# Ledger of designs, part 3: VH-VL binders against V-type ATP synthase subunit D (atpD)

Target 1, 210 residues: V-type ATP synthase subunit D (atpD), of Coprothermobacter proteolyticus (b5y8b7)
Amino acid sequence: MASTVSPNRMTLLALKRRYTISKRGLKLLKDKLEAMVKAFRDLYTEFDRERRYIEELMEAFVELLNQYESETSPAVRDRIRSMQLFQVEYELSTRMVFNIKVPFLDVSLKRMDIPDLYLQTGPAFYKALSVYEELLPHLLKLASLRNALHMMSVEIEKTRRRSNALEYNVVPELERTIKWVQQYLDEMERSQTVRIMKVKSMLEKERGNA

## First folded at step 1 (VH-VL)

Design c8 (framework fv_cilgavimab)
Fold by ESMFold2-Fast, scan of step 1:
Structure c8 (fold): chain C 210 residues (1-210), chain A 124 residues (1-124), chain B 112 residues (1-112)
Amino acid sequence: as target 1 above (210 residues)
Amino acid sequence: EVQLVESGGGLVKPGGSLRLSCAASGFTFSNAWMSWVRQAPGKGLEWVGRIKSKTDGGTTDYAAPVKGRFTISRDDSKNTLYLQMNSLKTEDTAVYYCTTDTIFGVVEDYFDYWGQGTLVTVSS
Amino acid sequence: DIVMTQSPDSLAVSLGERATINCKSSQSVLYSSNNKNYLAWYQQKPGQPPKLLMYWASTRESGVPDRFSGSGSGAEFTLTISSLQAEDVAIYYCQQYYDTPTFGGGTKVEIK
């Protein structure tokens, strides 16, 4: 028998109340987990779209860089590397996703005034700058989405672990304890009923014998 | 799906011993109360005994005809129920079934699930 | 121990007709505090283990057809099959669980 639990009606009612609360909590956690998994899938879909777009931009960028290198002398490439080509501006924003504070970092690029280099390099350089202007913001968006997915995966695992503890440990233990207490009380009542019935039987037999 | 598979039955001489096993699957065995029920050839059902879950005390109860001769035990790590039968009599000849009283909830001695049974024949 | 007596020992019923099995306990299996009858019914086909049909005298086990119904209270109980099907040919047992479990002697149901 359970040695830490007093088998009486008040304890049984308290355990049944805890069981009901725990079952309700489990349902709420399972509903939350389902909603979080759906949100994760939606976010992953957005991440995958950004990743594919970035792959296309990177392929174009690499091809343009190869053309730039073939059209530009080493001395001119050294000069261009020392120039400030862009002015960079960062904007940090935060959104809440299922009580998770997720940071999103955006960047905007503004091309600086660049000396006329058309005599020293080909159009591939300027095309590469245009691709880079589009690529860098999308790379930072991808990084922010990846971080959001990571944070959400941690919260999903925590919620799943809590849900599993309720489903496979807490709720079954309450069921077993309720069963034990209920059986104890039922056996006490059954024993009392049998004793009363035996006494009544004896009284009836005595009256019959008289 | 709940499955109970008995084994260990066979031919035994009077006064002999035999141990039956019941392999359980498809439910949380450690939380279940388990019983043995027998049926002599061409006769009705007879409850043999039960064993409670360890959390509920792990105690055993036996029908009068087998008290002192039969012992019920369990191994929760193997999901296996046992019936040790000693000092066997010809009247112990029967198909022995393992059953679960309840998987969860209030303990009631009606039997939700049954194994296929194993025949024990006590004869010289 | 509580003694369970079933009647008849066997009955033959035509397909689609009603079959009635009676079960009597030597003492009441009605627990007054919860108003429940501690009585179950089982079906056993040749070569198979018993299958739970009914508990609390009248509560059907999951998957048991509606044609099976239990009635009675206290010490007298009835299992009714409203329209016998071929697959219902079996031996039926009542069982009390008010005290140490005991079974009735069984009622064999066969087709006429």
Scores: ipSAE 0.000, ipTM 0.396, lowest interface PAE 21.0, mean pLDDT 82

Design c9 (framework fv_cilgavimab)
Fold by ESMFold2-Fast, scan of step 1:
Structure c9 (fold): chain C 210 residues (1-210), chain A 124 residues (1-124), chain B 112 residues (1-112)
Amino acid sequence: as target 1 above (210 residues)
Amino acid sequence: EVQLVESGGGLVKPGGSLRLSCAASGFTFSDAWMSWVRQAPGKGLEWVGRIKSKTDGGTTDYAAPVKGRFTISRDDSKNTLYLQMNSLKTEDTAVYYCTTEWDYGDYFEAFDIWGQGTLVTVSS
Amino acid sequence: DIVMTQSPDSLAVSLGERATINCKSSQSVLYSSNNKNYLAWYQQKPGQPPKLLMYWASTRESGVPDRFSGSGSGAEFTLTISSLQAEDVAIYYCQQYYSTPTFGGGTKVEIK
């Protein structure tokens, strides 16, 4: 509140102190924001690379799955759908990105010991299983990267809002208040000087009249 | 009344240690950046180092001749600034002043408030 | 570090005459964003601590007589005492606070 501030030297010094703190906070937030945006771009590049690789694996998987379906009877396909083909093991870990704890999900697949179906399914089935063993871990990595990007974007937005508040609200308000207090003090000094000059002038006039 | 009072100066042998104190009154010490400035007998002024307010991180900066040997600290509850001087050399002989630095709208202000100084003599 | 050079080392001026002290910095101490020169002047009398006279090159500290004036910009500065009084006998120092603080060598002002 500029209009309610008591214009004196103590208030001026306190305002100058707050201004310095706010400017340093702004510089720190801007530096942090720039570094976070760079980290976000790096992470997005990793995400995009992973997405393209998954697309290649998916194309191969679909082709193999179509071949499997054409070579296998409906009854055999129904039986295979009811089988547990893999044992899934997963591990949740956290990674630090700019002091943000980001969860990462790692998964590994172990092929179950199943009856030999080769004569019923052909090689396409087993090739599809191998592609799936590679595909699933990459899909979960992609999901973890997407989540990391989302968490980073939230933190970037918060940092941007805090930076904007300091740059466009707090710092300018402190500048205006400091300027007002300085102008008031300067005017008070000028008024005192004028009053002293007027008193001297009056004394001079009295001496002249005498 | 705004005042800075240094104490702790004296005679010390080369390689020795000494701790200076500066007691502040009449202003908000916790908001101020504090510096030490020294003056060798018959010579000019030389900045020694500073300590920022806790709000600004409480970090310290030192002039090259004293870096690694001197440590600046503050106790805001006692309104007191300290200078710990180790591995003293004869060229450290000087009157040591504590002084304030306050920002004037953008960067740190000139040294506004000064103490009377305390003499440190490093001699065998 | 920015090196500060003062001239002259000493000067003798008659009472009531003008005294001029020069200060040169090895690089500009003008901050373009706020158009301020980060330069200060100090007065030191024998047995006393330095006293701030002038900051931002030309702004007088409260309580400093108007016979003291500062001028200059960038790397060359001047402190002028328009009419020397007996109490002005002292050593005067310039100081930059644009970066790590550095002082000039000082100028001793005496009465002839």
Scores: ipSAE 0.000, ipTM 0.407, lowest interface PAE 15.3, mean pLDDT 83

Design e1 (framework fv_ecleralimab)
Fold by ESMFold2-Fast, scan of step 1:
Structure e1 (fold): chain C 210 residues (1-210), chain A 125 residues (1-125), chain B 107 residues (1-107)
Amino acid sequence: as target 1 above (210 residues)
Amino acid sequence: EVQLVESGGGLVKPGGSLRLSCAASGFTFSNAWMHWVRQAPGKGLEWVGHIKSKTDGGTTDYAAPVKGRFTISRDDSKNTLYLQMNSLKTEDTAVYYCTTDLEYDFWSGYSLDYWGQGTLVTVSS
Amino acid sequence: SYELTQPLSVSVALGQTARITCSGDNIGSKSVHWYQQKPGQAPVLVIYYDSDRPSGIPERFSGSNSGNTATLTISRAQAGDEADYYCQVWDSSTYVVFGGGTKLTVL
């Protein structure tokens, strides 16, 4: 194998230190990733609960709208379409999840005072208004949860890539480089020892002859 | 000359407490990481814990068997290391050694350069 | 937790070479230190950072570390070398880790 590092003792010690730090960093990143994945699962469970509830409300809403159309004359429907039935207020807030800012949009609906239409339409109309009043806030909550899940998924993927780079690239490369430098130093030390012993033997023979 | 002298060992009953001291001399104590290592009679060496120098944060770390029961502290003005041992068990019976990572270098932080003579702690009824 | 394994005992004839091994997962990527302990005495550092000798330790003591095995080599063994020998590394989770120790007997 080839290496661009200088094979000396100081370099070996520096590489071993970096290896230890990288291994510790990998463990911390894996712990963080595991915590983020758990949080994602919890958030997804909440999202799925909201989604199912909204599906039920939407199905009821569509059925009520069909009944309303069947019970109400075209002229009365045209008049109702031109009326303002709700006053809508929005509030934007920010939540922190694993150091990411997640926007959450809340909505408040207030039914406007509308003329009594009981003589001109059936109960399906008023039931539809009640369902819509419940549906809209849950739709916005679902959208906010979906955005939170998307932002978390992006951060999880970044953390996963960093963890994988350390585990499969950086740490193994340090292991290979350390092994190469260590082998080189072992070979050089062996060669030096042989040469030194040879020279010492020569000097001792010369001094012994004196 | 570097010297580490432990004291405070003795006989104590299970559930009791004992405080060990280690008097250091011959080096700049405030710059050194200090460790406690123990050895049960006829057994091998077991690391107990360490305390970092003040410049490295002065934090402590402990081996799993003693975590929550033992506390390591230091008094740099007196060049003394302490081991407070609480809720002692018979398994804590050992010779306790004070040891130092003398030359502060991030490469030298994992070798134990000098050792004291040790002090015997016996936990028995 | 990280573990180091040493043989319980090693015997060597006077004047011969003794080798004591210390095994651990990828130990070659760690720095290994060796301690000598004689009966009733405190341990003494004999090799640090795989192969370096402290002042006062004879050149007969040498060390190596590669792969999964570190080795302490004692050449030209003397009666005074009879002792327990411990290897030691640092680990991110357990900090200071010792091997179980090897009793060296000089015959």
Scores: ipSAE 0.000, ipTM 0.403, lowest interface PAE 17.3, mean pLDDT 83

Design e10 (framework fv_ecleralimab)
Fold by ESMFold2-Fast, scan of step 1:
Structure e10 (fold): chain C 210 residues (1-210), chain A 124 residues (1-124), chain B 107 residues (1-107)
Amino acid sequence: as target 1 above (210 residues)
Amino acid sequence: EVQLVESGGGLVKPGGSLRLSCAASGFTFSNAWMHWVRQAPGKGLEWVGHIKSKTDGGTTDYAAPVKGRFTISRDDSKNTLYLQMNSLKTEDTAVYYCTTDFYGDYVDEYFDYWGQGTLVTVSS
Amino acid sequence: SYELTQPLSVSVALGQTARITCSGDNIGSKSVHWYQQKPGQAPVLVIYYDSDRPSGIPERFSGSNSGNTATLTISRAQAGDEADYYCQVWDSSTDWVFGGGTKLTVL
């Protein structure tokens, strides 16, 4: 508050420096916010592309699973369910998205050698495995992108709140405080000048009367 | 992605000189305000000084203990920050860190990213 | 020159709440930032502007600042929280000021 500030020239300089830094920070923070929003939109576009591609893969996968079920006996399906069809390797890493550390889950799939099933099931089974090999990495990428979007939205909200606090609270209060201190110092200087002028005029009258 | 790598530290006798470098990558260096922060062995952190971006005038400020002896400069074409240390004292023995905002187009009160530091030992 | 004072050390039991203070003249009128430093490593920002957390910092870390004392609170303390903690402010006359640091021991 203005009333709690010591109105002297040192304080005025400190307040003016804080004001200049805050004004510059506000301008740059607004620019940063706009850049973050653009980055969010770009990331969302990537997310939407992945989502649509996954939808296409899922349609194909479901159709192939239905065909597999119709072409494969229950005994063979039970046997296949108990098999390890893929060697699966997961990697958890952290990537920077804009200025946010985001966890990214990656997966590598390698199909196991299962040639003894060629005569026990139809081609739909092997086509389904191929679609699954492509689908699973994209699903995990989609989940990582969704998480990145969420984390970025939180940082955008915080940045927006900081920008609003600077623009509507901090900067206006600094302006009012600077104005008050400046007016106080101007009043003090005027008071001293008046006092000096009065003493000078009295001294001149005394010398003039002699 | 943001990386700050300090170099140039070593053993120097009192009254000697040494120049430290900080190679920056992963952000727009030319827009960033760059700082040097030091830490004496087993002691706390101490701000040494900073240099503003060229857009903000490229001016420097220093902590009282190093003012007049240390000079901070930058080369935006090489994304490199420098600390020229002259008239070194035993009290200047410390690990020197290079630090900045992640996006240097915004000045802030805190330090987002730090280098690994480089040790400067001043002894006879 | 503006100065910040921290206790030299603080101990906390696993799962309990640790409180590290940072004292300065009228510090409540300033913004306080906190750093964690583990042996042989550079400092890491854990709290900025009194109470905000950077991305990747657990919600167990929180901050407050009023009057002459700012406090870093670490809830449900874990072994990995053992480190030196530094408070920091920006002062218009002194620029960037760090506290002396507090060593946190998790028992």
Scores: ipSAE 0.005, ipTM 0.423, lowest interface PAE 13.3, mean pLDDT 82

Design e2 (framework fv_ecleralimab)
Fold by ESMFold2-Fast, scan of step 1:
Structure e2 (fold): chain C 210 residues (1-210), chain A 125 residues (1-125), chain B 107 residues (1-107)
Amino acid sequence: as target 1 above (210 residues)
Amino acid sequence: EVQLVESGGGLVKPGGSLRLSCAASGFTFSNAWMHWVRQAPGKGLEWVGHIKSETDGGTTDYAAPVKGRFTISRDDSKNTLYLQMNSLKTEDTAVYYCTTEGDILTGYYDAFDIWGQGTLVTVSS
Amino acid sequence: SYELTQPLSVSVALGQTARITCSGDNIGSKSVHWYQQKPGQAPVLVIYYDSDRPSGIPERFSGSNSGNTATLTISRAQAGDEADYYCQVWDSSSDYVFGGGTKLTVL
């Protein structure tokens, strides 16, 4: 026999209650999964926007670096390479996304005062500094967004596995068990009704003869 | 660019066999649940079967009309899905579509997000 | 086995609202997805999870799902909306189930 439960009315009621709770739990998990997927999609849109912007900035940066190299002597380039051009500050923060702590790394750049170089290089150098000043924070934000997407994908996978276990294993098993118990009880009730009617018929015949 | 390209369709006699292939590109194939859906000429869509991602166990499930005759497999190293059709019947005549539920990036769980153009399988004498 | 029932055809005048129904036992407890298929083309997902639209699908397309009936609503119908429309759900006993399809004619 496949069922491990006693086929009685109390068991049937308990199974029906568990079925209702499991179905509601499945709906809640599916709603949660849907909400998580929407949040992931929003985050991916932000990621894609940042990626495209970074591609644009990198193209501009490479062109400006090429101009800088062509208009700046090797000796001056060596001197500039040894300088501290920026003051770098890092800020680590966390966002809560569906009860997941997601780390976000931000960086801010402040240009050092280097006016002495105006006589030694062209405008491409200063334009490159401006692009770099914007590029680096966006690049780190892209990395943080990528990490957030990865962490969310893991949680979505876990939630989907839990949802699948309820949908494909628990709920069908409860449906099968309820059907089995109900069929058993229906047959018992039918047998009892037939028996009662036979006894009733027999008693009525006996009373009629008396 | 995300795309699915089916191949291998053609004319086959009843009782014959045919193997369909579906080449996937532009998404992480190994994470996707892959499905075959067919459509008989002038009729509606009918789910044929699926194969889960390796991370979800790589198991297969089939619609009742094809169970025992069709086999779905995947080669994640080649980003290719297969449908092996055996003991073909005239009622198996249909356009066979390769489709995915999408991966985490698309967000279309339990829905068929990406479809190939289909490949026609004709079973006749 | 679980079954989804759709009307064979629905007609709508240009600029009017078309409603295509998908009936199934307690379908409101399931997530309904809708596909548009034009002649000679593969199906295209137009609504997922009852009422959500994929990127690129016009706001004229909307969906609802309650009780025993899910509905796809196409507002301000255009000639380009002529197609076959299919609803689809997942069921624990029947796996992936499609409706029979509805031919939408724009007059």
Scores: ipSAE 0.000, ipTM 0.428, lowest interface PAE 14.4, mean pLDDT 83

Design e3 (framework fv_ecleralimab)
Fold by ESMFold2-Fast, scan of step 1:
Structure e3 (fold): chain C 210 residues (1-210), chain A 123 residues (1-123), chain B 107 residues (1-107)
Amino acid sequence: as target 1 above (210 residues)
Amino acid sequence: EVQLVESGGGLVKPGGSLRLSCAASGFTFSDAWMHWVRQAPGKGLEWVGHIKSKTDGGTTDYAAPVKGRFTISRDDSKNTLYLQMNSLKTEDTAVYYCTTDWYYDSSGYFDYWGQGTLVTVSS
Amino acid sequence: SYELTQPLSVSVALGQTARITCSGDNIGSKSVHWYQQKPGQAPVLVIYYDSDRPSGIPERFSGSNSGNTATLTISRAQAGDEADYYCQVWDSSTYVVFGGGTKLTVL
């Protein structure tokens, strides 16, 4: 409130500087918010493309697994479940998006060179392994994109709240306080002028009488 | 009421020197950034330089055409801004305005201007 | 060095809308201020921080700033609007930068 402020010229100058800084800060925050929203939309589009692709791969994978199950004995399936089919290599990296550290997990799969694997399992299982090799990296990419979207949504919310606080609370309060201080100083100046004129009149009268 | 009154302008020969003054009133001069802006007859506005408030370091910056020849200073006890112009050239002929900036990291905007003082550099 | 470019002159009929442009590299990322200057007078601030009006400036004056162009718009032009108009920005390397000025003629 204006009542918490000492009304003098130094305070008025400081308030005007704060007002100018706040106005510029608001413009910068609005520009940042617009840029973040655009980036979010772009990232969501990428996320949606990955999701659609994964749905197609998953459908193919399930179909191939059903075919494999129908063509193999329980003994063969039990043996396959105990085998190490892939060598897994992973890499964790961090990307900066609007000063947000976003973790991205990349994985690569290398099929183990198992002699006679194709002969043991048949074409359906081998095709299923190929689909799995493609599917898993895309699933992790989707998870990383979802996490990035979540983190960005949090930062957008914070930026929007900060922008709203400046626009609807800080800037209007500074305007009101500046106006009050200015009015107070104008009133004091007017009162001082009246007092000076009064004293001048008294002095002139006294000198005239003397 | 904020007032800025420039003085010291006149006719000077090329290579000469001249000192301009700007008397400020109606605000706390010591807290304000002060600027000099000039305008050649029939031409546009050109920033000359500024001096920051004491609280912001009291440093000066100048436009390229005047750097090394002009010096801006202030006397906060007298509420007066100065522009010392040395090695004057004919292209320095202009009306020189005194103005103030209330934003620490930017020129901001200039809402108070003096009436200007004419400097004519000719033989 | 950073430069601002304005048209040398703009004409507008009484009651019509005048638009004065101020072009600069990525000027939309900067804050633009506008000044009105009548012959023999000091400049007067008419718009600050792209679009804000000082106390006493009519609502007919408005501003915008986007991309590489800032615009001062004067609606319902009056004879008294005839003047030179200057745009101005702050640049971290060159400090205060003014445009070359635009002479507005009200016909």
Scores: ipSAE 0.000, ipTM 0.409, lowest interface PAE 14.9, mean pLDDT 83

Design e4 (framework fv_ecleralimab)
Fold by ESMFold2-Fast, scan of step 1:
Structure e4 (fold): chain C 210 residues (1-210), chain A 123 residues (1-123), chain B 107 residues (1-107)
Amino acid sequence: as target 1 above (210 residues)
Amino acid sequence: EVQLVESGGGLVKPGGSLRLSCAASGFTFSNAWMHWVRQAPGKGLEWVGHIKSETDGGTTDYAAPVKGRFTISRDDSKNTLYLQMNSLKTEDTAVYYCTTDTLWFGEFPEDYWGQGTLVTVSS
Amino acid sequence: SYELTQPLSVSVALGQTARITCSGDNIGSKYVHWYQQKPGQAPVLVIYYDSDRPSGIPERFSGSNSGNTATLTISRAQAGDEADYYCQVWDSSTYVVFGGGTKLTVL
């Protein structure tokens, strides 16, 4: 295990230096991991609230689309599908989270003026347009939040792996090596003392017999 | 701020004795290994000996040219390192430096030396 | 007894790279430290444990150590770098060993 290590004071100092740096690095990574997990939890809460709202809107939208289809002829539905009902504008922004850039995509919709449809379809169509105007921006926001959560989960896992490598491999290996070197030096010093003591005793015995 | 101040140098005749002192401040002296290093006029650095901290056994080691003639000791209550020089030779003429083993401040070790004290052995 | 050998002197032109060698039997298996000493001053540690720099030492100073030779490299040499440079190792039999020193002259 420690056979490649030269057991002397200089080696011990170098190992203690590496130990101190590794322990500080581990503390920093653990603090960062805790902060990232908290940020992930907060972002997940925002995601979950958005998801629930979208689920409610989606159920309403599907119900309204089914009613619209039953109230509107195939020819009128074909005409409506060929119309530009909305003008769409996209805005891309970036958030910084723990040294990662997370893109957020927003969209705004403006309904075009199409009064002629009053004679060709029922109220379900107009209610569906209102729900769609609200639904699409929230869907894109949800997608942006989901992407942010995914990017953050990847960074959390990388940080956790780095932290685990330091905690369970690097730091324990340095601790074992330091203890071995210290024990070897202590043993060597004790052995020298015993040897000196033995020689001294032998010399005093010989002097006494002279 | 770490300071090491050597004293006790001077002119001594061959065969004489001299005691050098090194007053330390600004660090935990009792935890440090301490060294004596000398430099003859116009020559290079030469290690004289060291003394370990009490925690590491308080033992001493010496360079071959001074072994048996010089003794290193320490008084942790006074933060002072000593070098007792006996049976001095003209070859012992040098500036004697007191230095600490690498001290750690933050993540980087620091190495501190005193200003040195001149010992002249001449008849 | 263990010994370290350095060239007596090295010259470098202002702004160029100086290399000072320290030779010892299997020195690559030992940690090498480098000291700078200017006339009338105490030595100053410029490199420790082969390649690490103490606080306050410019990045122009670097070190390496392999096989039988350790090298102190001073890039973009300045007039203020003129000094004597000493390598130092720890040996289990002879303890602290210094090289003979190298006088660096900046032209």
Scores: ipSAE 0.000, ipTM 0.405, lowest interface PAE 15.1, mean pLDDT 82

Design e5 (framework fv_ecleralimab)
Fold by ESMFold2-Fast, scan of step 1:
Structure e5 (fold): chain C 210 residues (1-210), chain A 125 residues (1-125), chain B 107 residues (1-107)
Amino acid sequence: as target 1 above (210 residues)
Amino acid sequence: EVQLVESGGGLVKPGGSLRLSCAASGFTFSDAWMHWVRQAPGKGLEWVGHIKSKTDGGTTDYAAPVKGRFTISRDDSKNTLYLQMNSLKTEDTAVYYCTTEDYVWGSYTDYFDYWGQGTLVTVSS
Amino acid sequence: SYELTQPLSVSVALGQTARITCSGDNIGSKSVHWYQQKPGQAPVLVIYYDSDRPSGIPERFSGSNSGNTATLTISRAQAGDEADYYCQVWDSSSDYVFGGGTKLTVL
């Protein structure tokens, strides 16, 4: 607090320097916050586009699965359920977003070459496999985007709190302390002026009496 | 990613001098405000002093018990922080930690993000 | 000189909620940060700006700050939470001030 600060000119200069640095830091944090919020909005827009596309693919996939079930015998479906239809490969990568390392999981699907499969299952099955090949990578991308949004929201909140601490705590406290020190020095100067005036008055009285 | 490694600690006689170093990596050292924090055996944490980034004036501030005896400096070309300790007293016996405050833009955050493992300084006769 | 006061020790039963206080004159107007230190290790930031949590710190850790008292709350306490906990603020006259530390024992 102000009561614990030594009210002298050197302290005033140091406080003014801290104030300038703090205000510059606040401006930089606010600029960073604006940039991060914009990046978050862009990322959310990408997330929402992926979500809507996945919803469309899911609706098509469900409809195709229903048609597949109606076009195939239980014996054929039992056989298909036990087979490996795809070779799946996962790749974990890292993207940098405002110095945040965000993990992204990518998947590659390769359809297995199984003789006579498509002839036994009808056209709905083939179409369903094609939709699944597209759906799974987008589903994992959506999960990665959701994770990225969460991590970015945490960093935005940290930056916002840091900015708020500077704006509502540190900067106002420095302003109050600087004002107090300045007022103290001003009062000390006024006190010295009054003392000088009294000395001059006393000297004039002595000369007048002589 | 962020690493702080202190060195230079050891046994020294009262009235002696010792220089500590802190090698930093994994962040933009030149933008960071760097601090020294100490902890006497069985005691709590005590802030020793800091040095601001060159962009923020490169000024230093010290805790009252060490003012005039300790000097903090930095070498941004080597990503290294230093603590020059002179006129050491038995009360200076402590583990000395190198810490960073907002290493991205030199912004004033008032907390310590990363800590080194510390280096022990023992002042005894 | 600004001063922060913490209790020397706090005990909590496994799975219960521990509360560690940090008292200072008008501390509610300051931002309080909390550090965890296990024996022989460097301190680790667990809470900053009263209640914010660094990445990697469990949601069981939370904080509050009002009036003359800030509180670190550890819910569903685990054996691994045994450590010394320090509060810290920045003050215009004293720069960086730490509390004396509180030893948490999980029974």
Scores: ipSAE 0.000, ipTM 0.418, lowest interface PAE 12.6, mean pLDDT 83

